# Ledger of designs, part 15: VH-VL binders against Argininosuccinate lyase 2 (argH2)

Target 1, 199 residues: Argininosuccinate lyase 2 (argH2), of Mesorhizobium japonicum (q981v0r135to333)
Amino acid sequence: ATELQRHSIPIPETWLATSIRDVENILAHGTLPVVVKPVSGSGSSGVRLCDSAAAAIAGFNSAKSVLQDQVDLPSPDILIQQYVEGKEYSAEIIAYDGKLHCLGILAKHKGPPPCFVEVGHDFPAPLLEPSLQELASFASGAVSALGLEFGPAHVEFVITESGPVIIEVNPRLAGGMIPVMLSHALGTSILDMVIRLYA
Key: E = the ipSAE of ESMFold2; O = the ipSAE of OpenDDE; V2 = 0.75 times the mean of E and O plus 0.25 times the DockQ between their complexes.

## First folded at step 6 (VH-VL; framework fv_benmelstobart)

Design c5 (from b3 with light chain S30R R93N; at its last look DockQ between E and O 0.76; V2 from the best seeds 0.71)
Fold by OpenDDE, look of step 6:
Structure c5 (fold): chain C 199 residues (1-199), chain A 118 residues (1-118), chain B 107 residues (1-107)
Amino acid sequence: as target 1 above (199 residues)
Amino acid sequence: QITLKESGPTLVKPTQTLTLTCTVSGFTLGSYGMHWIRQPPGKALEWLGVIWSGGSTYYNAAFMSRLTITKDNSKNQVVLTMNNMDPVDTATYYCARKKWLYGYFDYWGQGTLVTVSS
Amino acid sequence: DIQMTQSPSSLSASVGDRVTITCKASQDIRNYVAWYQQKPGKAPKLLIYDASNLETGVPDRFSGSGYGTDFTFTISSLQPEDIATYFCQQYYNLPYTFGQGTKLEIK
C-alpha cells in the first residue's frame, strides 16, 4: 500500500489491525464505512463492509477467526480499508522479459453488502477498447510500482467517478474459474503460460 | 484548480526533433490519460497519441514512427518528442486530459504554436 | 480510422437564431461523441459529451443529439459570445478523430 502511494497510485486509506483496540484506534481517525478483510487469502472471503464501529469489530473478529483457522496465528493481521464506492474490476497481468502484459480486464459481479459475495465475472469487461487499454495500463502501473517484475499478478480495482482505485494486488493468478475463463477466451492455457515462465 | 501548460521551442528547423513538455497541476497523473493533440493554423484538430496513467502509450499510426510520449508523475510532466519535423508539422500543440471513463477531453492546455521553418 | 464528417464548414447567423451543426461518423459509434467550442487563440472547450450531455457550467442553449452515425449540435438562441469554431469528436475507438470544424459568425 505504501509503495503504491509513493508512486501516486490511487488507493484507499488502509490500516492494519491485530486487536480490537487497533480497530478502535483506526476508526477514531478514519471515516466510515470501511472494509474489513483478511490480509491473506484468496478471493473475497472474509471481506465485509462495515458502517459502524460495532460492525467493524465484528468484521475484525470474523476475519480473525477465518485466518486463525487457516494460518494458526494467534494475532493475524487484518486489513481495514476505506470503502470505495463503484464497480469492481480486475486485471490479470503477466510480467516477463522486462515487460508487463495485461491479459485482460474482468468485470466483477458482486452480491449486495455487507459481504459482497462474488456471483460472476465478465471477460472481457464490457467497456470500450480504449477504456480497456487505459485500465490495463493502470493495473500494470500498479504491478510495476510494487516491483513485481516477473510472474503473474492479479489486480483488483474499483472504478469511481473520479477514476480507478487499486484495492488489492496479488502476485499470483486470480483464483477460481477466472484462469479458465481467460484461457477459453484467449484460446490458450493461462496456467501453462505461467508454468512456462518458471520452467 | 486544474491547469495544463505546454512549454518548449516555438521554432524548429526541418529534420530536427521537437520536444514539448506539458506541466500539469490540480490532479494526479497516475489517474489520468494525457493526450497530445495538434492543430495546424486554420485547420482541424488532430489527435497524436496518449500516455495512460500507468505509463503505457498509444500513438496515432500516422505518427508512430516518429512520436514518443513519456511522463514523470513526480514532476507532473508529460513530454512529447517528435522526430524529423517538417513544415507540414507546423501547428498549435495541445496537451489535454481525458475525462475519466470516456475519451473526451475536459481540460486542455493553452497550446503552443510550433513553427517548422528553415 | 473513424472519420467524422462535419457540416457546414462555415455558418453565419443572427443573434437569437437557432444554429445547427451536424457530424456524420463513418461507422456506428453509438453515442460516443463530444462537441467543443474553440475561440480564436484559445484551446477547445468541451460543451457536450456522450452526444447529448451538457458539460457542467455550459449554458443550456447548447445541446446535442444523435446515436449511431448521425449527430447534431444545436444552439437554440445564438448569442454574440458564441462566435467560435465548433468541432465534433468521436471517442468510440482510437485513434480519436475530430470533425473538420464549423466556423460560426454573427451577421
Scores: ipSAE 0.833, ipTM 0.935, lowest interface PAE 0.5, mean pLDDT 94
Fold by ESMFold2, look of step 6:
Structure c5 (fold): chain C 199 residues (1-199), chain A 118 residues (1-118), chain B 107 residues (1-107)
Amino acid sequence: as target 1 above (199 residues)
Amino acid sequence: QITLKESGPTLVKPTQTLTLTCTVSGFTLGSYGMHWIRQPPGKALEWLGVIWSGGSTYYNAAFMSRLTITKDNSKNQVVLTMNNMDPVDTATYYCARKKWLYGYFDYWGQGTLVTVSS
Amino acid sequence: DIQMTQSPSSLSASVGDRVTITCKASQDIRNYVAWYQQKPGKAPKLLIYDASNLETGVPDRFSGSGYGTDFTFTISSLQPEDIATYFCQQYYNLPYTFGQGTKLEIK
């Protein structure tokens, strides 16, 4: 269920598509532009901004190609998500014993549309400390709403002109260089912290 | 339409506890933090503290020993509690909403004057 | 805490006059300054953010400038409806702090 909506936490409209017919049906109601991306992937691989049905179908096929490293035969699932424009950030959260700890806020750097290739991250995000508190609390609230009691969470969100929206909450460590950058900046291994949680 | 409204007592005796409620509409407390700010008569505004959207709080050090901010997202309410009131705490109390990523306040409640006297 | 020292504390001017109010911060706060208008018995209204940006719907006779520690707020041609108290706010760090205000009156 859409647990974030039950706690009144903003998320963009999101649909699951398994075929071209699903894509066409979702777009028949004119909810453009959309982002088409694979259900699982790293960075912005297979991600495409689409402002037409034709672009969305092309994006669906491209996203399926990213999932080709899957062994199973079921049709790979593709997400179609309302495009949300704004400043993009991520948060690394550790949950244990009913408590949530934000390890840091990162600003994301992406290549130009339509593909949004991730080109880097800044830690700490170039923001004033009160803004970092604000973002950390929002991200922690989203994780809390999902009931994650134990382990790491990677939260992606966008700050729009009309407020924040959650893009993704992944119950895992961030990909790429993020854990390395945080470990260096914090003076401790993020992976070691996660391993200690499971001990 | 976005609205904020403070409610609670307007007269409090010294040493008593003040409780004010801010009721909001037009947005969710899961998306926005709420700030409390007061203005003593004829003096500068004083920022008291915030409860962020996720429930964490930060209080002005000058008041933190007496100040508690709580909320109930489902009731659209944020509650200010200030213990051990003194006549110098006489002020108009406001709740306010901050613009995201900035520290300025684009929405304010009407304010409620709280007088502390014997 | 960052102190915002505002001057003058009161000001009396005629319709059509140019008025200027200043705030000085106790440390470098870059451009993280807002200016508010407050009518008697009313909540503050935001006029200027980031030292010089005009909030939507605010008349362009209002302006602001400054960077670092010295900030200026200007009304280019005073109107009768501008009678109010004006004050600055820094939002560089918590606690947020405000200037003591400038009470503006029409002669």
Scores: ipSAE 0.570, ipTM 0.839, lowest interface PAE 1.7, mean pLDDT 81
ESMFold2 (binder alone), look of step 6: mean pLDDT 92; pTM 0.922

Design c6 (from b3 with heavy chain L29F Y102E, light chain R93N; at its last look DockQ between E and O 0.55; V2 from the best seeds 0.66)
Fold by ESMFold2, look of step 6:
Structure c6 (fold): chain C 199 residues (1-199), chain A 118 residues (1-118), chain B 107 residues (1-107)
Amino acid sequence: as target 1 above (199 residues)
Amino acid sequence: QITLKESGPTLVKPTQTLTLTCTVSGFTFGSYGMHWIRQPPGKALEWLGVIWSGGSTYYNAAFMSRLTITKDNSKNQVVLTMNNMDPVDTATYYCARKKWLEGYFDYWGQGTLVTVSS
Amino acid sequence: DIQMTQSPSSLSASVGDRVTITCKASQDISNYVAWYQQKPGKAPKLLIYDASNLETGVPDRFSGSGYGTDFTFTISSLQPEDIATYFCQQYYNLPYTFGQGTKLEIK
């Protein structure tokens, strides 16, 4: 918590909802617009930008339907996350011997709201070299703040009018051959760390 | 309400090391790169270098053998260190910030004149 | 490094005059040029970015144009408070570089 605050790394507010009542409670505190998405899903499946309580409830039911197609995962959780508007980029980072190496910066192209279907990616991002240095340093700093010392990291972030915001960081565990449950747990542990920081 | 303020000695002797501190407020310091730029009296501005938000640096090749830029996010400070000062290094030293993904500077400190002489 | 050559070095004009300052880059830098105003003893103030865009709060008597290597900064009707040194900056690549400046005086 204190480490991220010392580095001033912005993270969007994120909540976990298991019922429509949870959605209503989250929205009662004036957090619109939000993105509603399943905790686990393929691409943009079940992901929806919501600018009203009615839209968020519809998005919750849609995301829940996507997860219920998976018989082995009962009682699935739905993520509700503050919407962050801006240009979206990703960075590929390798941590080795206490050093971080940025392998590249990608610019994302998305379809229109509310579903944000990914249309494509540019590699390298169409930016001037100083801007690529700036983005690489931000992404590497976020990985370093989370304590990754060895292995790959995929960082997704948005550049807004008021600065950068981290959307997610996806590290891999040792062994390379990680079962589906370990990948899911890693995503959950990133959410837990964000919750601790703002609790 | 965004404030950048340079502080440090205003007179140094040749061969000494200059250390300047830029203290900032009014924005999320850890999310922005900080730049150092100097202006010799009556001459053009010279860009010295940057420390990016994640801590990596890039220095102008003309100065890189004697230039170090560091920062302390907990104190909202960026520090310029230049070794082996010479009278030609007499200049007003500025810290500056730019908008993300841009290359022009929207906020400058007031500057501090550093004179290098015996 | 990209050199920015600015002309003239100084300029004397009357209140109400149209003032034009030019800046030439040593290579094609698209529109990645900013213009600054600097009063004696003060830090530079951004006026124009991306060659032609006015920074917020800057009077519309200031304008800029150009693309590639040749850039122009204009004050359409000089005011007494516009007495300053004006200079260009390229931000196409590092190191960022600046023109020498144009001292603007009233006759």
Scores: ipSAE 0.584, ipTM 0.841, lowest interface PAE 1.5, mean pLDDT 79
Fold by OpenDDE, look of step 6:
Structure c6 (fold): chain C 199 residues (1-199), chain A 118 residues (1-118), chain B 107 residues (1-107)
Amino acid sequence: as target 1 above (199 residues)
Amino acid sequence: QITLKESGPTLVKPTQTLTLTCTVSGFTFGSYGMHWIRQPPGKALEWLGVIWSGGSTYYNAAFMSRLTITKDNSKNQVVLTMNNMDPVDTATYYCARKKWLEGYFDYWGQGTLVTVSS
Amino acid sequence: DIQMTQSPSSLSASVGDRVTITCKASQDISNYVAWYQQKPGKAPKLLIYDASNLETGVPDRFSGSGYGTDFTFTISSLQPEDIATYFCQQYYNLPYTFGQGTKLEIK
């Protein structure tokens, strides 16, 4: 998050909490509504929109529970972000040979709040080609800013009225059926592509 | 207040390289692509190219071999470099902000007239 | 590239007149058309976007219509301050392209 800010890349205010006290301290600054999510994970698991302190604490405990099922840490890090309203998209980036290649832009379909369960994706996102290129550049810029110079990256962002906002960057392929979708659309195995990078 | 201002030489000799700088204020590059557009005297507008927020560029094919657009986020500046200038390249050069997720330009610099002459 | 053929190249009208400018795209570009006003020595000013949406702060005597290949820009009641050159622009695809312009004068 800090690195993205240094590069003037729009991101929501982001905090890290390891305790309920942290959550309370964060919220004392009047940042509601917030999104609470586990630092690690795939999809929308453990993600919750919280418009009150009580909700945020509940979200924190939920996210913590999710992480504790995956890792043996008593106090896992929980991410708290300012809520960003808008349509959510993602970009799949491959970095190699000092270049960043965007495989495409996806439109994310989410269920209603507060959990925003992912219900599907469109690929390519139903935008004009110039817009897709612009978003590809934006996403690639984020990946570059983070120094991810090799391998795949999954970038999530929300398009607001004032522009796109990065909400997550994962130094890995997207989860679920996204790689399959891309592979089908592009006529080549994205997984194999990535594997070859490490061969 | 959003402002865009082009700066650079107003007279260039043939075969020389034009370098123009667009300095912006009131917004950041994080949300907008910056475009260069020129207009020969009494003629139509001609789109030259763009540099998007992530730093990627796209150039009009007619100028691709001669045109380079760069930016400095720390200075809020976009730079246009055009090689091998010719009298036919005499025009008012504009930098413009493109509305996010759109393709139209909501803010323009005042433009700078560049004359290419011996 | 997408060509935008604008007409007429020039026109003269009286104050209060209805003025119409047309722009034809070389291919279907849906509603991805903008119209600009450019006064002498000034940069273009956005008036209409998405073929028919009026930019904020623009007088409602300006309007646009069209979809596909044929687009129209209209001034319902011409005012003295409307003396300018008007341009259409497509943003369906890169490179962005403009019409030839219409120089509007008042009789």
Scores: ipSAE 0.805, ipTM 0.927, lowest interface PAE 0.6, mean pLDDT 94
ESMFold2 (binder alone), look of step 6: mean pLDDT 91; pTM 0.917

## First folded at step 7 (VH-VL)

Design d1s (framework fv_siltartoxatug; at its last look DockQ between E and O 0.58; V2 from the best seeds 0.00; counts 0 for: pae E 2.9 > 2)
Fold by ESMFold2, look of step 7:
Structure d1s (fold): chain C 199 residues (1-199), chain A 118 residues (1-118), chain B 107 residues (1-107)
Amino acid sequence: as target 1 above (199 residues)
Amino acid sequence: QVQLQESGAGLVKPSETLSLTCGVAGGSIGSYGLSWIRQPPGKGLEWIGVIWSGGSTYYNPSLKSRVTISVDTSKSQFSLKLSSVTAADTAVYYCARKKWLYGYFDYWGQGTLVTVSS
Amino acid sequence: DIQMTQSPSILSASVGDRVTITCRASQDISNYLAWYQQKPGKAPTLVIYDASNLETGVPSRFSGTESGTEFTLTISSLQPDDFATYYCQQYYNLPYTFGQGTKLEIK
């Protein structure tokens, strides 16, 4: 987050909460609405839009329950983020030999608030080619700022009225059906491609 | 509100490099794409190129071999260099903010005249 | 490259007139077209985006329409402040290109 800010890359305000006390302290300044989600999870599991302190506490407990079922930790961490409204996209990037290659930009389809259950993806995103190039530049800039030299990166971001905002950067292949969709669309196995990079 | 201001030498000799900067105020320079556009005296507008957020560029093919556009986010500036200039490069040069995902320009600098003469 | 051809190059009109400026694209550009107004010694200012949407603060006497590859800017009742040069610009694909301009003058 700090390295992204050093490079002037937009990110939403994000806090880490380990207790209900942390949630209360974060929200004491009236920064609602917020998204409450587990620090690690699949898709939208345990993710909740919260428009009140009571909703944020309930979201914290729900996200904590998801982590306890999947992580052997006595007090798992929960993320609280400023809500950023807009269309969500992802970029699939491969870093190799100091160069970044954007394999594609996907549009994410989400269910309604407050849980935003993922319902599908479009590849390529339904945007003009110059727009796709602009988003690829943005996502690659974020990966570069984090110093990734080798391997896959999955970047999630939201387009707002004032521009794109990074939600997540993960040094891994995308979850769900994204690697399969890209493999089919590109005519090459993305998993085999990643394995060859590590050979 | 975003404000843009061009600066640089107004007179350049033939075969030298034209160099301009655009100062950006009222927003983060890394949040949007920026373009240079020029207008020869008494003529229309010509798009020179863009630098997108994240640092990638695209230059008008008519100028591509001679153009460099760059950004310094820590100084809130972006720049244009045009090498090997001739009298045909005499123009008013504008910097402009590009709308995200769209290629139209909602904020323009006031422009600066650059004259190429011996 | 997508060529944008404006007509007329010069248009003479009186205050109160309805005028139409035309811009034709060399290929289909959907609605990805902007119109700009430029007064002498000043930078262009955005008037219309997406072919027909008025930029904030632009008077309602301005309007834009499209039909196929032909785009029009209409000023329904000219005011003294409207005498300027107008440019269209496509943003469907790179490189972005402008029309040659239409100078709207007092008759």
Scores: ipSAE 0.400, ipTM 0.761, lowest interface PAE 2.9, mean pLDDT 80
Fold by OpenDDE, look of step 7:
Structure d1s (fold): chain C 199 residues (1-199), chain A 118 residues (1-118), chain B 107 residues (1-107)
Amino acid sequence: as target 1 above (199 residues)
Amino acid sequence: QVQLQESGAGLVKPSETLSLTCGVAGGSIGSYGLSWIRQPPGKGLEWIGVIWSGGSTYYNPSLKSRVTISVDTSKSQFSLKLSSVTAADTAVYYCARKKWLYGYFDYWGQGTLVTVSS
Amino acid sequence: DIQMTQSPSILSASVGDRVTITCRASQDISNYLAWYQQKPGKAPTLVIYDASNLETGVPSRFSGTESGTEFTLTISSLQPDDFATYYCQQYYNLPYTFGQGTKLEIK
């Protein structure tokens, strides 16, 4: 997060919480609503929009429960982020040979708050080519800023009235059917591409 | 209010590299695409390229092989380098900004004339 | 690249006149078209964006319209301050391209 900010890449304020006390302290300085989500996870599991302290605490406990089902850690880190209003998108990036290659931009379709259940994706995102290029560059810049110089990266961002905001960067391919969708659209196996990268 | 200001040498010899800098004041450069546009004397406008806050760029294919745009966020400025210049590169060079996802330019520098001459 | 063709190249008019400048795109660009005004020795200034939206601070005598690939900039009643060169610019696709310009001069 700090590296992105250092490179002037817009991100929401982000905090880590390991206890309810942390949540309360964070909310003392933050502005509602916030998004509570597990530090490590895929999809929308454990993600919740919270518009009150009570909701945030509930969200924290839910996220903690989700993580504890996956890892044997008594006090896992939970992410609390300032909520960013807008439509969510993602970019699949492949980094190799000192270059960042954006495979494309996806539009994410999410259910209503507070849980934002993922319901689908559009590829390519229905945007103008210059916008797609701009977003590709934006996402690539975020990956670069984090020093991810090799391998795949899944970048999630929200387009706001003032521009795109990074909400998550994963040093892996997107989960679910996204790699399949991209492979079909691009006429090549993205998974094989990544495998070959490490071979 | 937002202000852009070009600076750099106004005279460059053929085959050398044109180098310009644009200072941006009164606004955050992180929220905009920063662009260079040039205009030969008595002619129209040609878009050169754009750079975003993360350092990623896109160049006009007509100039891509010779153009380098960079950004220094700490100084709130970005630069243009155009290598292997010829007389055809003589122009007023403008820096300009555009909003995210929009391709029009709402703020421009005053422009700086660069003459390529031996 | 998308070519933008302006007409006329030179337009002579008088104060108070209604004038129209046309820009034609080589392909469909929807409404992704901007108009700029440039006075001698000055940088271009944005006048219209998205084909018909007036930039903040621009007099209401300026207006933009679109029809297919044809775009028009209209000044309902020319003022002395309006004599300049005008450029259209498409931002439908990269690279961004400008029209060749229309010089609006005093008759």
Scores: ipSAE 0.146, ipTM 0.710, lowest interface PAE 2.8, mean pLDDT 91
ESMFold2 (binder alone), look of step 7: mean pLDDT 89; pTM 0.927

Design d2 (from d1s with heavy chain I29F S31G; framework fv_siltartoxatug; at its last look DockQ between E and O 0.55; V2 from the best seeds 0.00; counts 0 for: pae O 3.6 > 2)
Fold by OpenDDE, look of step 7:
Structure d2 (fold): chain C 199 residues (1-199), chain A 118 residues (1-118), chain B 107 residues (1-107)
Amino acid sequence: as target 1 above (199 residues)
Amino acid sequence: QVQLQESGAGLVKPSETLSLTCGVAGGSFGGYGLSWIRQPPGKGLEWIGVIWSGGSTYYNPSLKSRVTISVDTSKSQFSLKLSSVTAADTAVYYCARKKWLYGYFDYWGQGTLVTVSS
Amino acid sequence: DIQMTQSPSILSASVGDRVTITCRASQDISNYLAWYQQKPGKAPTLVIYDASNLETGVPSRFSGTESGTEFTLTISSLQPDDFATYYCQQYYNLPYTFGQGTKLEIK
């Protein structure tokens, strides 16, 4: 987060919580609504929009439960982010040979709050070419800013009225059927492409 | 209110590199694309390229091989370098700003004339 | 690249006249078209965006329309301050391209 900010890349205000007390302290200084989600994980599991302190605490406990089912940590870190209103998109980036290559921009379709269950994706995102290029550059810039110079990266962002905002950067391919979708659309196996990078 | 201001040498010799800087005041780099646009004397406008806050760029293919745009967010400025200049590169050079996802330019610098001459 | 063709290149008119400048795109660009005004020795200023939206601060006598690949900038009643060169610009695709300009001069 700090590195992204240092590079003037828009991100929501983000906090880490390991206890309910932390959540309360964060909300004392933050503005509702917030998104509570596990620090680690994929998809929308454990992600909740919270518009009250009670909801945030419930979200924290839910996220904690999700993580404890996956990892043996008594007090896992939970991410709390300022909610960003807008449509969510993602970019798949491949970094190699000192270059960042955006495979494309996806539009994410989510269910209603508070859980935002993922219901589908569009590839390519139905945007104009200049916008796609701009978003590709934006996402690549975020990956670069984080020093991810090799391998795949999955960048999640929300397009707001004032522009795109990074909400997550993962040093891996997107999960689920996204790699399959991309492979089909691009006429090449994205997974094989990534495997070859490490061969 | 946002203000853009170009600066740099107004005279460049053929084959040398044109170098300009644009200072941005009264606004943030975030959420915007920053572009260079030039206009030869008595002629129309040509878009040169754009840079985003993260440093990523896109150049007009007609100039791509010779153009470098960079940004210094700490100084709130971005720059243009155009190598191997010829008389055809003589123009008023403008820096301009556009919002994300929009391709029109709402704020412009006053422009600076760069003359390529021996 | 998308070519933008403006007409006329020069337009002579008088104060109070209704004037129309046309810009034609070489392909469909939807409504992704902007108009700029440029006075001598000055930078262009945005007048219209998205083909028909008036930029903030621009007089209401300015308007923009679209029909297919044809776009028009209209000044309903020409004022002395309106004499300038006008440019259209498409932002449907990269690279961004401008029309060659229309010089609106005093008759």
Scores: ipSAE 0.056, ipTM 0.679, lowest interface PAE 3.6, mean pLDDT 91
Fold by ESMFold2, look of step 7:
Structure d2 (fold): chain C 199 residues (1-199), chain A 118 residues (1-118), chain B 107 residues (1-107)
Amino acid sequence: as target 1 above (199 residues)
Amino acid sequence: QVQLQESGAGLVKPSETLSLTCGVAGGSFGGYGLSWIRQPPGKGLEWIGVIWSGGSTYYNPSLKSRVTISVDTSKSQFSLKLSSVTAADTAVYYCARKKWLYGYFDYWGQGTLVTVSS
Amino acid sequence: DIQMTQSPSILSASVGDRVTITCRASQDISNYLAWYQQKPGKAPTLVIYDASNLETGVPSRFSGTESGTEFTLTISSLQPDDFATYYCQQYYNLPYTFGQGTKLEIK
């Protein structure tokens, strides 16, 4: 997060919370609304938009339940993140030999708050080619700033009135149907491309 | 409120490199791309190129790779270099912030005249 | 490259007149067109985006319309400070291109 900020890449304020007291301390600074989510998760699992301290505490307990269902952790970490309004997109990037290749930009469709259940993706995002190039440049810049030199990266970001904001950068292939959608649209297997990188 | 300011030498000799910088103040630097646009005296506007957030560039083919646009994030500055200049490159040079997701420009610098003469 | 052709090159009119300036694209550009006003000695300023949307702070006497590949900027009642040169710009594809400009002279 700090490395992204050193490169002047916009990110939302994000905190770790391990207890309800941590949640209360974070919210004492008037940072509502926030998104409460587990430190690890897929799509919208355990994710909740919270407009109040009570909602954030409930969201904390819900996200903790998701983590405990996956792992048995004492006081598992929960992310509390400044809510950023805007259209959400993702980028699929492959890094090799210090070079970054953006395979595509997808528009994300989410269900209503507070849980934001993922309901679908569009590839390519319904944008003009120069806009797709701009998004690809932004997403690749974030991956490069983190020093990811080899392998796939999945970047999630939001387009706001004040510009793009990075939500997550994951050094993995996207979940769900995204690799299948890209493979069909691009006429080559994304998994085969990744396998060839490791060979 | 975003403010853009061009700076650099106002007089450049033929065959040399024109070099300008654009300082950005009063707004987020890293979330926006920037374009350079020029206007010969008494004539229309010509788009030179863009550098997007993240560092990728696209240059107007009419300038045939004489153009380099770069960014220094630590100084909140963009730069333009135009090599092998001639009198035809005499113009007012503007930096302009490209509207995110769109290709129109919502903020322009004041412009700086660069004259190419011996 | 997408060519943008403006007409007329020079337009002379009086305060209070209704004036139209036309910009024609060499191909379909949907509504991805902006209009700029440039007063002498100053940088251009955005007037219209997406063919018909007024930028914040632009007087309501300005309007934009489109029909196919033709785009029109209209000033319904000219004011003394509307004399300027007006440019259209497409942002449908790279390279971005401008029309050659229309100089509006007020008598």
Scores: ipSAE 0.356, ipTM 0.725, lowest interface PAE 3.6, mean pLDDT 80
ESMFold2 (binder alone), look of step 7: mean pLDDT 89; pTM 0.921

